# VHH binders against o14958: the designs that were tried, part 22

Target 1, 349 residues: o14958
Amino acid sequence: LNFPTYDGKDRVVSLSEKNFKQVLKKYDLLCLYYHEPVSSDKVTQKQFQLKEIVLELVAQVLEHKAIGFVMVDAKKEAKLAKKLGFDEEGSLYILKGDRTIEFDGEFAADVLVEFLLDLIEDPVEIISSKLEVQAFERIEDYIKLIGFFKSEDSEYYKAFEEAAEHFQPYIKFFATFDKGVAKKLSLKMNEVDFYEPFMDEPIAIPNKPYTEEELVEFVKEHQRPTLRRLRPEEMFETWEDDLNGIHIVAFAEKSDPDGYEFLEILKQVARDNTDNPDLSILWIDPDDFPLLVAYWEKTFKIDLFRPQIGVVNVTDADSVWMEIPDDDDLPTAEELEDWIEDVLSGKIN
Short names: E, the ipSAE of ESMFold2; O, the ipSAE of OpenDDE; V2, 0.75 times the mean of E and O plus 0.25 times the DockQ between their complexes.

## First folded at step 6 (VHH; framework vhh_7aqx_2)

Design S06 (at its last look DockQ between E and O 0.72; V2 from the best seeds 0.00; counts 0 for: pae E 3.2 > 2)
Fold by ESMFold2, look of step 6:
Structure S06 (fold): chain B 349 residues (1-349), chain A 124 residues (1-124)
Amino acid sequence: as target 1 above (349 residues)
Amino acid sequence: QVQLQESGGGLVQAGGSLRLSCTTSGFKFSRYAFSWFRQAPGEEREFVGAISWNSGSTDYADSVKGRFTISRDNAKNTFYLQMNSLKTEDTAVYYCAASKLRYFDYTPSEYDYWGQGTQVTVSS
């Protein structure tokens, strides 16, 4: 809805052995599509052309930013791909400074623009006022961390900033140097709090002060919250979680009154069950995935204009959905908990 | 301030094995590609093998393929060269190297950071 029509100007550069060093030095942020060889097959040629057009549109929308857009042919430039460490054809890589980030999301212009705009920002957002504390507190649907440090020159702040780079833009890192902000958030010097989505209280990360490695390990071990929102920019990584592709999936349109109420019930269930390591509910707002709504409705045989909850085997798309009768009568938290117990015990699926 | 230091060199009989280590400091080890080079007396420095930043790809000189294996351990900020079935022509000073631009290359001039070298001597 809010994208201009592609103007037809070429902005995406084909990378080769001849030009890659110059291009890598020119841009601090580079969006690189490592594409499969363009085959004689009509379908694969069409798919490549569509992705090329998406990249050209993204480059057009972001042309006022210092972002490079490039392509690497997996066969023609196999030597270059090897040098750069690319190992999966069809992948999109973001090179930011010394970091290489694999993009695990939907290859769509609006998703890529938003993702790249998030990556332009500093990895840590500084909070220095009561208004900024209130803005921080309103963020409930992300994993977020906040730490209190003496200054930007603190070795502990620098370790925190370096840890944040590992997870940008998926996990939100915040810091304060202000004693008033720290007091309001009950933060001790060099302490970091970890916020699981939708929970009332954070977890103080143990054994302050921390190294970068300790922070990175803690976050990696806590990336499966009891209730999490599926995001277009990370959807494929989320589907490949260690639970053998079995997910409890809840559809709730946040902007719809019934969806909003259902989400509030889901939050309560998550809070009451956060101690269950086997439970992770994946919340999907259909508004985030307009291109997938029809596919999900067909595949799962459900109506996404209404709240839904089910269990899905994402490897074969087999699924079982809780029956929610009449639009005006959402399940209670207790009814959801009973259904979830049946799923986790194996009585359902 | 980036620093690389090789270790593990020494004297070995032909057919034997050695494992070289390159310990690094002063940079984000996991973000770099690394290479091994070697230089025999009176010869130019030559490429031996390389590993990408993510361990997703490796490459080797034809003269060492199947005999040498490069690996990395991000927890120890160290990468390795396992040398098996050593030949007298493998006698050289072995250098580890890193490129600032996260890629590996076959030409010594493409590398910003070098170790000081470790001697490997293979006797017949």
Scores: ipSAE 0.335, ipTM 0.765, lowest interface PAE 3.2, mean pLDDT 86
Fold by OpenDDE, look of step 6:
Structure S06 (fold): chain B 349 residues (1-349), chain A 124 residues (1-124)
Amino acid sequence: as target 1 above (349 residues)
Amino acid sequence: QVQLQESGGGLVQAGGSLRLSCTTSGFKFSRYAFSWFRQAPGEEREFVGAISWNSGSTDYADSVKGRFTISRDNAKNTFYLQMNSLKTEDTAVYYCAASKLRYFDYTPSEYDYWGQGTQVTVSS
């Protein structure tokens, strides 16, 4: 995305008791920054301005979309904040219809634009063609669900759609009303299949047909993959989802031949260990985080020009990394599995 | 048809406790903000407490803060008002209300649906 320079037009509005009803009525999608009071301190003012500028740029880029952008001062509008149910200062919330989504990703203009663009779409993508099936099948790094329903008017589809709203845009929901598509995907009427990232086979959710609650519960119980990709739009949420205070982290640049090969090995390891609920590998592509590469190299004392795998303590960022020789040989799946077992057993920490 | 029904009211001595329930039907419970109001004889209906639709955060009138607690059970489509350390001044008809406007408010006019009310009497 090519971002324009700020054109000098203020598009982000301060929300208050005087205008909040009108604003909420006007916009079906509202981006709301709930911020702490801005003091007279120069540093705090600058920090606030940086956030504001990001939002202004996003608003400018998305001006043609029916998205509202507002800020709420936690001190000046304390009563309003309570009415709206916001209590965590410094948070960005997206109000979509009767939903509130907390954004817990990188607060950057490009990330927010992409996030919002994904969110303005329908929570369920309908598949009706062979090409769309192929596109669906190519998605490997997201949790995705697909269901076959009688029609858009089906109560079960409606339940599915409602369930999808709980996870948009982080989890992708697909549906089809087409018998041919269903047959190709081996779906029965009212069946919903759950795909874990990088896994070959889906899981058919048991006990069809499903209520909204049943679907939501199932997804929540299965939303930690054995292998998952870190994304800027949810990087903090993902990082907070540690197991026993640690993350197994793998750096691999997919666009690099060695990185690609390493990733394929990781996928294999994940597939071989899907039954282990204690295993979750976090894959980070440095290309997704160009501004953090230097920081990670310095912090972890690793070279991200090469694939790396290590265990990181989420509290103090202490880490231990697998020794990979400088030669052209990457570790085998067996070697990686052995190393991971040593980590999980506490031998490596 | 949207319905809200209060229950749990009655006579209680000062210092005692009551738990009111509001059972809802006819709409998606989890996407509404809920509140409790009360009205004493000859008085206007006043805000008691509310629970938000998004975060589950709560707010209370100053007169009941620290004594009353609101909670909800999505599975039962019910939200509650736990009233502790009741005072004679708490005597009123208690109403539950629901708002679909993505916020709760302290004024009755901002709510879409109302229960019939339940009498709470606190004796000295």
Scores: ipSAE 0.594, ipTM 0.857, lowest interface PAE 1.0, mean pLDDT 93
ESMFold2 (binder alone), look of step 6: mean pLDDT 81; pTM 0.837

## First folded at step 8 (VHH; framework vhh_7aqx_2)

Design T01 (at its last look DockQ between E and O 0.84; V2 from the best seeds 0.00; counts 0 for: pae E 3.3 > 2)
Fold by ESMFold2, look of step 8:
Structure T01 (fold): chain B 349 residues (1-349), chain A 124 residues (1-124)
Amino acid sequence: as target 1 above (349 residues)
Amino acid sequence: QVQLQESGGGLVQAGGSLRLSCTTSGFKFSRYAFSWFRQAPGEEREFVGAISWNSGSTDYADSVKGRFTISRDNAKNTFYLQMNSLKTEDTAVYYCAASKYRYFDYTPSEYDYWGQGTQVTVSS
């Protein structure tokens, strides 16, 4: 996305105990930066100013939407922060209705704009036509759920909608009330199907109909797919979800022919190994993280615009990378599976 | 329909302990902040303590700080007031309260939902 130059108009409001109730009432969606006290030292002031500029630019881009942008000083407004339950300085919170969502991703204008646009939408997308079924089926790189219910007034639909709110915008929830759509998707009344990324077949969630709590627990138990895309809007949370202190990381630029082919091979490996609970491959498209490319290339000593797969230790960033020939031969699925087995057995450190 | 129900009040000797419970229904408990207030006969209702929606923040009146502890159990839709080292001046009707919003406050007028109250009597 191409962003305009910041026009200099103040759109980000400083919250205080005096004004917060009015501001909270005014907006259905509020982007709130809970920031460290701004010290007089030059480095801290610049860091704050950079983040403030990002928020002002996002507010400018989204000014046609009913979104408020605010900040809370952790020291000056300590009582307000207590009232709101903010406990981690430097965090960005999004308030949507009665929900508080912590943003755990890259603090960048394009990332925030896309994240907020996703949050404007209802937590459940309704599918009512064949064209919408086709759009649903084309989504392969997200966890997604779809359910068939009698109507929006169904207690089972309401439970599904409440469960969707727990995961918005990271996990996509869909529903249909149309018998024709349900037949096309092979959905029975009050049934919910769970789609792991890149898999051929969904999982019918057992023991229909469900409570909100049962749906939330099922989704939480299945949040580590065999192959998952690293996303800027949740990158730090995903990185914290390692397996035994490591990540198996695959760099594949989807828009590049070799990257596209490598990703297709990774999908096949994931499909053939989805029953292995010890395997979760983290796919990174370098195009998603233009500001981190140089850092990763230097840290890992690899060329990120060629396909790469390796194992990274999460504590010290030590890494080992599979040898991929320069003569334009990509590894076969079998070669990747063998390498992965060596990593999981401990042969590769 | 939103409901709050206190329990656990009673008669206790000075220096003793008592645990109050507030069981809630009719809303999504995990999204809301809660408070305890108390009222002695002929006095105004006063703030005792509060807990945020995520249990990340608590606050207490100076008169009870260090003696009273608020906690919540989202699985049971219940929040608690543990009262230790009780004094005769703690004698009052104790009320649990919830706002319609995710924040807590120190004044009774900020709260939309109240329990019926439970009597705590501390004798010498």
Scores: ipSAE 0.335, ipTM 0.767, lowest interface PAE 3.3, mean pLDDT 88
Fold by OpenDDE, look of step 8:
Structure T01 (fold): chain B 349 residues (1-349), chain A 124 residues (1-124)
Amino acid sequence: as target 1 above (349 residues)
Amino acid sequence: QVQLQESGGGLVQAGGSLRLSCTTSGFKFSRYAFSWFRQAPGEEREFVGAISWNSGSTDYADSVKGRFTISRDNAKNTFYLQMNSLKTEDTAVYYCAASKYRYFDYTPSEYDYWGQGTQVTVSS
């Protein structure tokens, strides 16, 4: 990973009772790190410094953007924290207008930069060209929605836009006002299609036209895919979204031939089992998490040079992994399904 | 088009309970911090209690702490003031207020929107 070098300029400001009102009014986008008190302990100090440096680097990279960066000491500014509603130390919050978004991903400069850049954008991306349609169609790894509306002034589009704000930037919302684009995507007027990751066909949200609440509710009900890719920007949030205290985790490097093949098999399994609400597979591409590879190998006692699938207990990180012999072919879809069934039935835990 | 409307006020005997509601419209309820203030005749408007945007924190005036509780229901765009063990000193017009800057404060000037108030009278 290529990171910029810290230029020695401090850009992150300590938020206090004296300046918080001014700061909150000044910035339309504010990144706020609510941190534990820094003790005299050297280890604690070092940990804090590491977080601070990450934020400084992000601030440096995004200096040309109108983004504020602040830190709040939980002990020194307890009253302020109360006023602001902060109750979880170590959390990073992004204040965008009247919205507060919690960042629950990898605390890394590159991840945060990307996250913030995405958040600066409009919550809905408008598609108006063939090229943009193609780009939209290439997105398969994540949840996406697309709606066809009469115009930007449509009340239904406005509702759609408001709904999008609830999920920005984690879920991408797309819209078109173009009849040709709509036809290409088989969209009817005021229809919104929901795309589950790695699924071939979208789901048309029932009962159009939609209110904001209806859209938000639908997305919330469907935001746990059968197969999902772990994203650095929401890593911890995803991990907290376990089913019955476990995650089925699949490691596969997409850039590796074996990993790619394994992923294709996994996609097939997911497609065949989309109707099972108790099944959610977490796919992790090691390439997305280069700094965590060694940790996972050590923790789970697996080789991430090879595709792996296992069940992980979220509480104690205890895990059981499918045996995939080195000299044998990758497991078939049927074999994977059988293994998953054994996991879901409690036979494997 | 922003509106805050208090309800639930009235006459109650000392030691009794009353629940005030503030129903809101015209803004994204879930993004705001809310507070209750009260004003007795001839007195300044004073802070009663507040609740953060995420319900993660509440705070109360010392005079009502332990007796009053604030809660919010985002689905109903309504927040509440549960008043228990009422005293004659609690007699006042109660106002609900909203802050668009996602923080609550103890001074009225920090709030952007106000209700019209509801009378609470506690008799001996």
Scores: ipSAE 0.639, ipTM 0.857, lowest interface PAE 0.8, mean pLDDT 94
ESMFold2 (binder alone), look of step 8: mean pLDDT 80; pTM 0.829

Design T02 (at its last look DockQ between E and O 0.88; V2 from the best seeds 0.00; counts 0 for: pae E 3.1 > 2)
Fold by ESMFold2, look of step 8:
Structure T02 (fold): chain B 349 residues (1-349), chain A 124 residues (1-124)
Amino acid sequence: as target 1 above (349 residues)
Amino acid sequence: QVQLQESGGGLVQAGGSLRLSCTTSGFKFSRYAFSWFRQAPGEEREFVGAISWSGGSTDYEDSVKGRFTISRDNAKNTFYLQMNSLKTEDTAVYYCAASKYRYFDYTPSEYDYWGQGTQVTVSS
């Protein structure tokens, strides 16, 4: 809610060939902005300064954590960028241990702070009690995995933990070593269950026990749920993952009674259509994107304080929205399914 | 037990092609940058080319630019050196190398892990 005022102290370091080895060794987690050359033009200088201020504020908020904040100029340090494997100017990279993670989210201080705090945590959460099983079961809007292993020393647990690092913090990985927890979740030794968002039943990942690579491949092949929440920390990656140049987009404010009800109807549609590989509904809660509400309302010509569902062209932002009259009840699951079928068949363009 | 092993060397006629492979084990292949070096008799090891951890960035020594291509296959834990338009000056023992710190560099001292080498001989 309440971010502190930036205190004006420089915390973000300019990286060069002279200092990069020392900086890379000093921090287990580095937030690195690989930026385009700064133009003498006042507009582009202002844009860069705004991003620099965001990074300085994030660095201030997280100054008691062991996180480094750095910048690399794409032209001035082109040789360094090549050595480090950067290939997209304007990108923000997170270096965690020996991993490089590209940040695919909104360049905003609150989004970055939460993203970095999630990355500090262990990639796998251990469940050891019935209360923790109940908390696990309440998580419905994330892809989540859970496995049962003999101990932390198991080669199969280690493969699972390494797989989790590939998807941290976007996909939640859980493990138990407790036979009672495994019994409650119907998990066999070395078995991993995969939970698609909003579904009643998990998928047992085939061919246990698994290598890291087998787990990573399975998760990648199941990365597009039938109903998925757009999140600020991965919004650009999610938007780039369209089906045939379109997104089916549903706006539903979870904290509002009508939005909550509409979301429950969307969940039912998703459960009834989970086997349709051509369907992925993108749920957007406007509360997650306060700075984009006005932009979307103008671009799509819709009212985001009410539930909305439509189809959006990813290239030119053309869109068509289902009409939900002010004085009518929300559409039924069947009415939504009929509309979706018309979209997928091309009757609605 | 980190291991790198080169293969694919041999005798080839000038103007010909060879493809070297470096098969790896005992580390997280997708997180490493990799390089090829070569050593002619009586010479020091010299940089040939490198590929970033992502595969999106490569660099080459000037004398091999346009003739040699480095690539990687994360599924097989293997990276490659495709050598085309070979010259007698390319005759050397070729080594693959890896570093712990996700960046590549041009000097052998920056690399922690080395293969045993594979001989490439280019005849006129």
Scores: ipSAE 0.338, ipTM 0.775, lowest interface PAE 3.1, mean pLDDT 88
Fold by OpenDDE, look of step 8:
Structure T02 (fold): chain B 349 residues (1-349), chain A 124 residues (1-124)
Amino acid sequence: as target 1 above (349 residues)
Amino acid sequence: QVQLQESGGGLVQAGGSLRLSCTTSGFKFSRYAFSWFRQAPGEEREFVGAISWSGGSTDYEDSVKGRFTISRDNAKNTFYLQMNSLKTEDTAVYYCAASKYRYFDYTPSEYDYWGQGTQVTVSS
């Protein structure tokens, strides 16, 4: 990690009944760590310190931004916690304006910095150039939406913008007011297209023009892709989004030739099975999680130097993995589909 | 354009129940904390109960604990005060209030928006 060293300056403030009103009014963006009481136990203390240091580093890196960083002790400030509505110890919350966003990702400085930087941006990115269109089109790993509107003053754009706030920064919303861009993307006036990860074609959201509620509802109904990439910033949230207590997990390193090939096969399988609401494959690139690779290898008893696909029980981490011989070619799309079918039918569990 | 409107008040016998509603508009309901206050004649406005932005946290005045329950329905932009086992002492004008700072508080000055109030009368 190319992070600076802690400079010795404490920037994270303990939030209390005495200062919370002032702090909440002071910052438009506030990062709040609601933490368990710190006992006299050395292990617990060390764990807390590790979290604190991460936040301090984030605060240091983002010092030039108007971001507040605070911690709330769940025991010492129980009354305050109640007032603020925090009920899950160990959680990180971001207060942006009148919004409260729960961060449920990897508690790492680099992840948090990126997350916060994304959150500082406008919830909708405006596309107005060919270069920006190309950049938009290159995004395939994550859900994205794009709408064409008359202008920034359009009531429909405003609705779109409000909808975007519900999902920021996890889902990217794009908009254009440019007819040329709209034509390039085959957008009609007030149309919003929804792009599922790794799918070739977007879905035009039906029944335009849209209200905020309609857009939010649509996205919520479609936010579980057939194939999704695990992201550090939403790692735990994604993991909690299991189907029937299991995840189909595929490990593939995109930067590796075999991993790349495997991923392409996996994409094909996903594309062929997008109509199956019971299928959701979680793709994990080990390169995104360098610190977890050893843990996963140990836990699942697999070699992440090679592509892997398996079914994982979310409760006890019990897992079954597809046998992929070292001397053999990667599985075909058909073989993967058959295996997945066996998993979904309960034959493999 | 922000509006809070109470409803459900009226006359009820001691031991009876009422359900007050506060319907809101003009702001993002899901992002706000809400409270109920009441004011009896000649008395100061007092805290009755509150609910956090997430709905996961509630608190009540001691005199109403176990009898009153606050809930919220984000889909309807409405939050409620269920009042059971009503007492004559519960007679007051009930006000709903909203806090744009996400937290609820026990003092009226901490709230940004108020309803007009609804009369609750509990007879012996």
Scores: ipSAE 0.633, ipTM 0.857, lowest interface PAE 0.7, mean pLDDT 94
ESMFold2 (binder alone), look of step 8: mean pLDDT 82; pTM 0.837

Design T03 (at its last look DockQ between E and O 0.90; V2 from the best seeds 0.00; counts 0 for: pae E 3.4 > 2)
Fold by ESMFold2, look of step 8:
Structure T03 (fold): chain B 349 residues (1-349), chain A 124 residues (1-124)
Amino acid sequence: as target 1 above (349 residues)
Amino acid sequence: QVQLQESGGGLVQAGGSLRLSCTTSGFRFSRYAFSWFRQAPGEEREFVGAISWSGGSTDYADSVKGRFTISRDNAKNTFYLQMNSLKTEDTAVYYCAASKYRYFDYTPSEYDYWGQGTQVTVSS
């Protein structure tokens, strides 16, 4: 990653009762690290200092944006933390307008920069041209929604925009007011289409037009698609969303020929099984998580330079991996489907 | 069109209990911190207690700590004041309040939205 070197200037402000109101009013978007008390313990002190330098680097990279960077010491400023409603020490909070967003991803400069840049944008992206339709259609690895509305003053557009705020920046919401764009996408007035990752056709959300609550509930009920990519900016939330369950995990490096082919096979399996509500495959591209590759190889006892698929028990980290001999071709879609059926039936656990 | 409306006030015997509700509309309830204040005749509004936007942090005036509990229900856009072991000194008009900021505070001037108030009378 091609970040500049940290220039040594302090940009992250320590909040206190004396300054917090001025700081909170100054910025449209504020990145706040609610950290554990500074201790004399060597390990804890080093972990804190690593996170502090990450925040200073992010602040440097984004210094020309209207983004504030602040810290709150959980013990020294306990009264302030109480007033702000922060209850998880060591957490990063993003304050945007009236929203408080807990960042539940990898504490890394490149991840935070991308996350914050997504949050400074409007929650809904407007599509107004054929070129923008083509760009929308090329997005395959995200959940995305698109709606057609009369204008930005439409109560149905406002409900859609409010729903989008619930999921920003993890789920992408798009809208058009242009009849030509709507025709290209086969959208009716006040209709919203929901796109699962890697599927060729969207789902028209039933019973248009919608309230904010109806849209939020639909998205919540469909947030575990048949195939989804693990992302650094939400990795801990995604990992924990199968609270009593099993993750089917597939490692495929998209930039590697074998990984690319394996991912294409996974997409085919997902398309053929999209009607199975019990199936959700979590695709991990090791290139997205360079600092975790060694940890996963040790924990799961697998080689991530080759495609892998397995089942992981989230409660105790036990795992079972499909055997793919390194002197053979990749498994076929049918071989993967058979293995998945064994997992879902409980024959492999 | 932001609305806050208190309910649940009334007459109660000393040592008794009462639960106040503040029903809200016209804003995104789950994103805000809320507070209860009270005003006895001839006095300024005084802080009673507050609850954070997440519901995980509360604070109370010393005079009510251990007797009063604030809670919130995001599904009903309502927050509550449970008052136990009531004393005659608790007699006042009780107001619910919301700020345009994501934090709570102890001073009435920090709050932009107020209910009409509900009378609580504690008799001996």
Scores: ipSAE 0.336, ipTM 0.775, lowest interface PAE 3.4, mean pLDDT 87
Fold by OpenDDE, look of step 8:
Structure T03 (fold): chain B 349 residues (1-349), chain A 124 residues (1-124)
Amino acid sequence: as target 1 above (349 residues)
Amino acid sequence: QVQLQESGGGLVQAGGSLRLSCTTSGFRFSRYAFSWFRQAPGEEREFVGAISWSGGSTDYADSVKGRFTISRDNAKNTFYLQMNSLKTEDTAVYYCAASKYRYFDYTPSEYDYWGQGTQVTVSS
C-alpha cells in the first residue's frame, strides 16, 4: 500500500442542517458518506471509525483537489437526509455539479482516490494522436465508446458528451475530431462505436446521428457484457447485476501463465457466445482484490492459485465449481462451453 | 429555455380528487428535486410537498399529509401531485418548482425554477 499515514488533520466534515447549503454550494465535487447512526456499541463504533479513516486518507491524498468530504448521520440528520434524497444507509455518494453518483465499489482509500480522480476528468477523452489511438486500442477489459465528430461545437458531440456524463467514470467515452484518427478507427462522421469487453470488433451504433437519449439507451441495453472484468470501484454494482439470481464467476490471475491461458480460453468462449443474452461471465483477477482472496477461498472452498470457474448464488453465496484437476491441462473452450451450457440449463446449480 | 408548466387544475367538489402535472423542459429532469407550492388569495405561498432527485424521498405539509402524493416520471420529464379528499381550504393557485441543488426545501426562495401556476378550486 502506497498510501500515506493519517497526518492527524480532520478533513471530513459532518453535514448538518446548519451547514449543508453552504457546503453544497461551495463544492463542485462533494463526496458524501451517508452513514448509520453510531451507537455506543464498540463494534459499531470501530466500524464507523474504519470508514471515517478511509475518507480522511482520501481527503488527505486529494487535498490539492477542490473536493469536499462530508458525512451525514442518518439518525441525527434524518430531516436533512430526506431533503437530500438519501435513503440507503452506508452508501457513498458523489455529487458532481448537478449529478449524483452512487459509489458501489470497494470502500478502500486507493479505490476511492482513483475513482474520484477519474471523475474529475472530462467525461470524454479526446484522441488526436497515433499514440493515443494505440492507448485506446489497448483497452480491452472494459466498455468503451468512441465517436467521430466535426468539432467540439458540434451538436452531436455535445449530445455525446452529455451521454457520457451518465456513465462516468464507469464507462469511458472517447472522441476524435481528426480525420486521420477516424480513418484509422474506421469511423464515419457522427458515428459512435461501442466496444464490448474482449470482443474483436466494435458495434457501430445504428441510426446516426444520435441524440443523448439514444446513446444512453443503447449503452444501458448493452452494458452487460458476455465477459466482464470485476472492478473494485463497481464490484457491488456488478454483483447486483446478476442473471436469474446467479453469477458465473471465473477466477484467473492474468499475471500467471496458467491464469493467462485460462483467460484466453475464456475470452474465446465469450466471443463464440456473445449473441446469447443469458450469458454473462464475471472474471475476477485475484490481483485486483488482494484482501478478498482469503475470503473467497474460504467461502467458495477453492484454491485461487489456480484458475477457477463456477456458478454462485447471489443470495446465499452457495456455489458449484468446475472440476479442474491439477495434473491435467486447462479446460478447452469446448469443455468450458459445455459446462456453461449445463449451468444455464439448470443441470448445474 | 427552462420551462415548467402546470396542468390538471380546475373546479372540484369537496371530497373529490384532482391530479396535477408539471411538465418540464430545458434541464436534466432526473437530476433535480421538485416541489409543489400553493398560494391562496391574500396569503403567502406555502409548501405543499416535495420529491427528491431519486424519487426515493418525499415530504408533505402537515395539512395535506395522507391526502396528497407526489410522484415523478423521468421518462416524461413530468412530476405529479395527486390530491385526494380535497377540502375547501385547499383552494389555491398551485405552483411547481425545481431545485438544482439536489435537495428539496420548504422555503420558496430555495427553488430555482417555477411554473406559472394552475388554479385549484374546491367547492363545498
Scores: ipSAE 0.352, ipTM 0.724, lowest interface PAE 1.5, mean pLDDT 93
ESMFold2 (binder alone), look of step 8: mean pLDDT 82; pTM 0.842

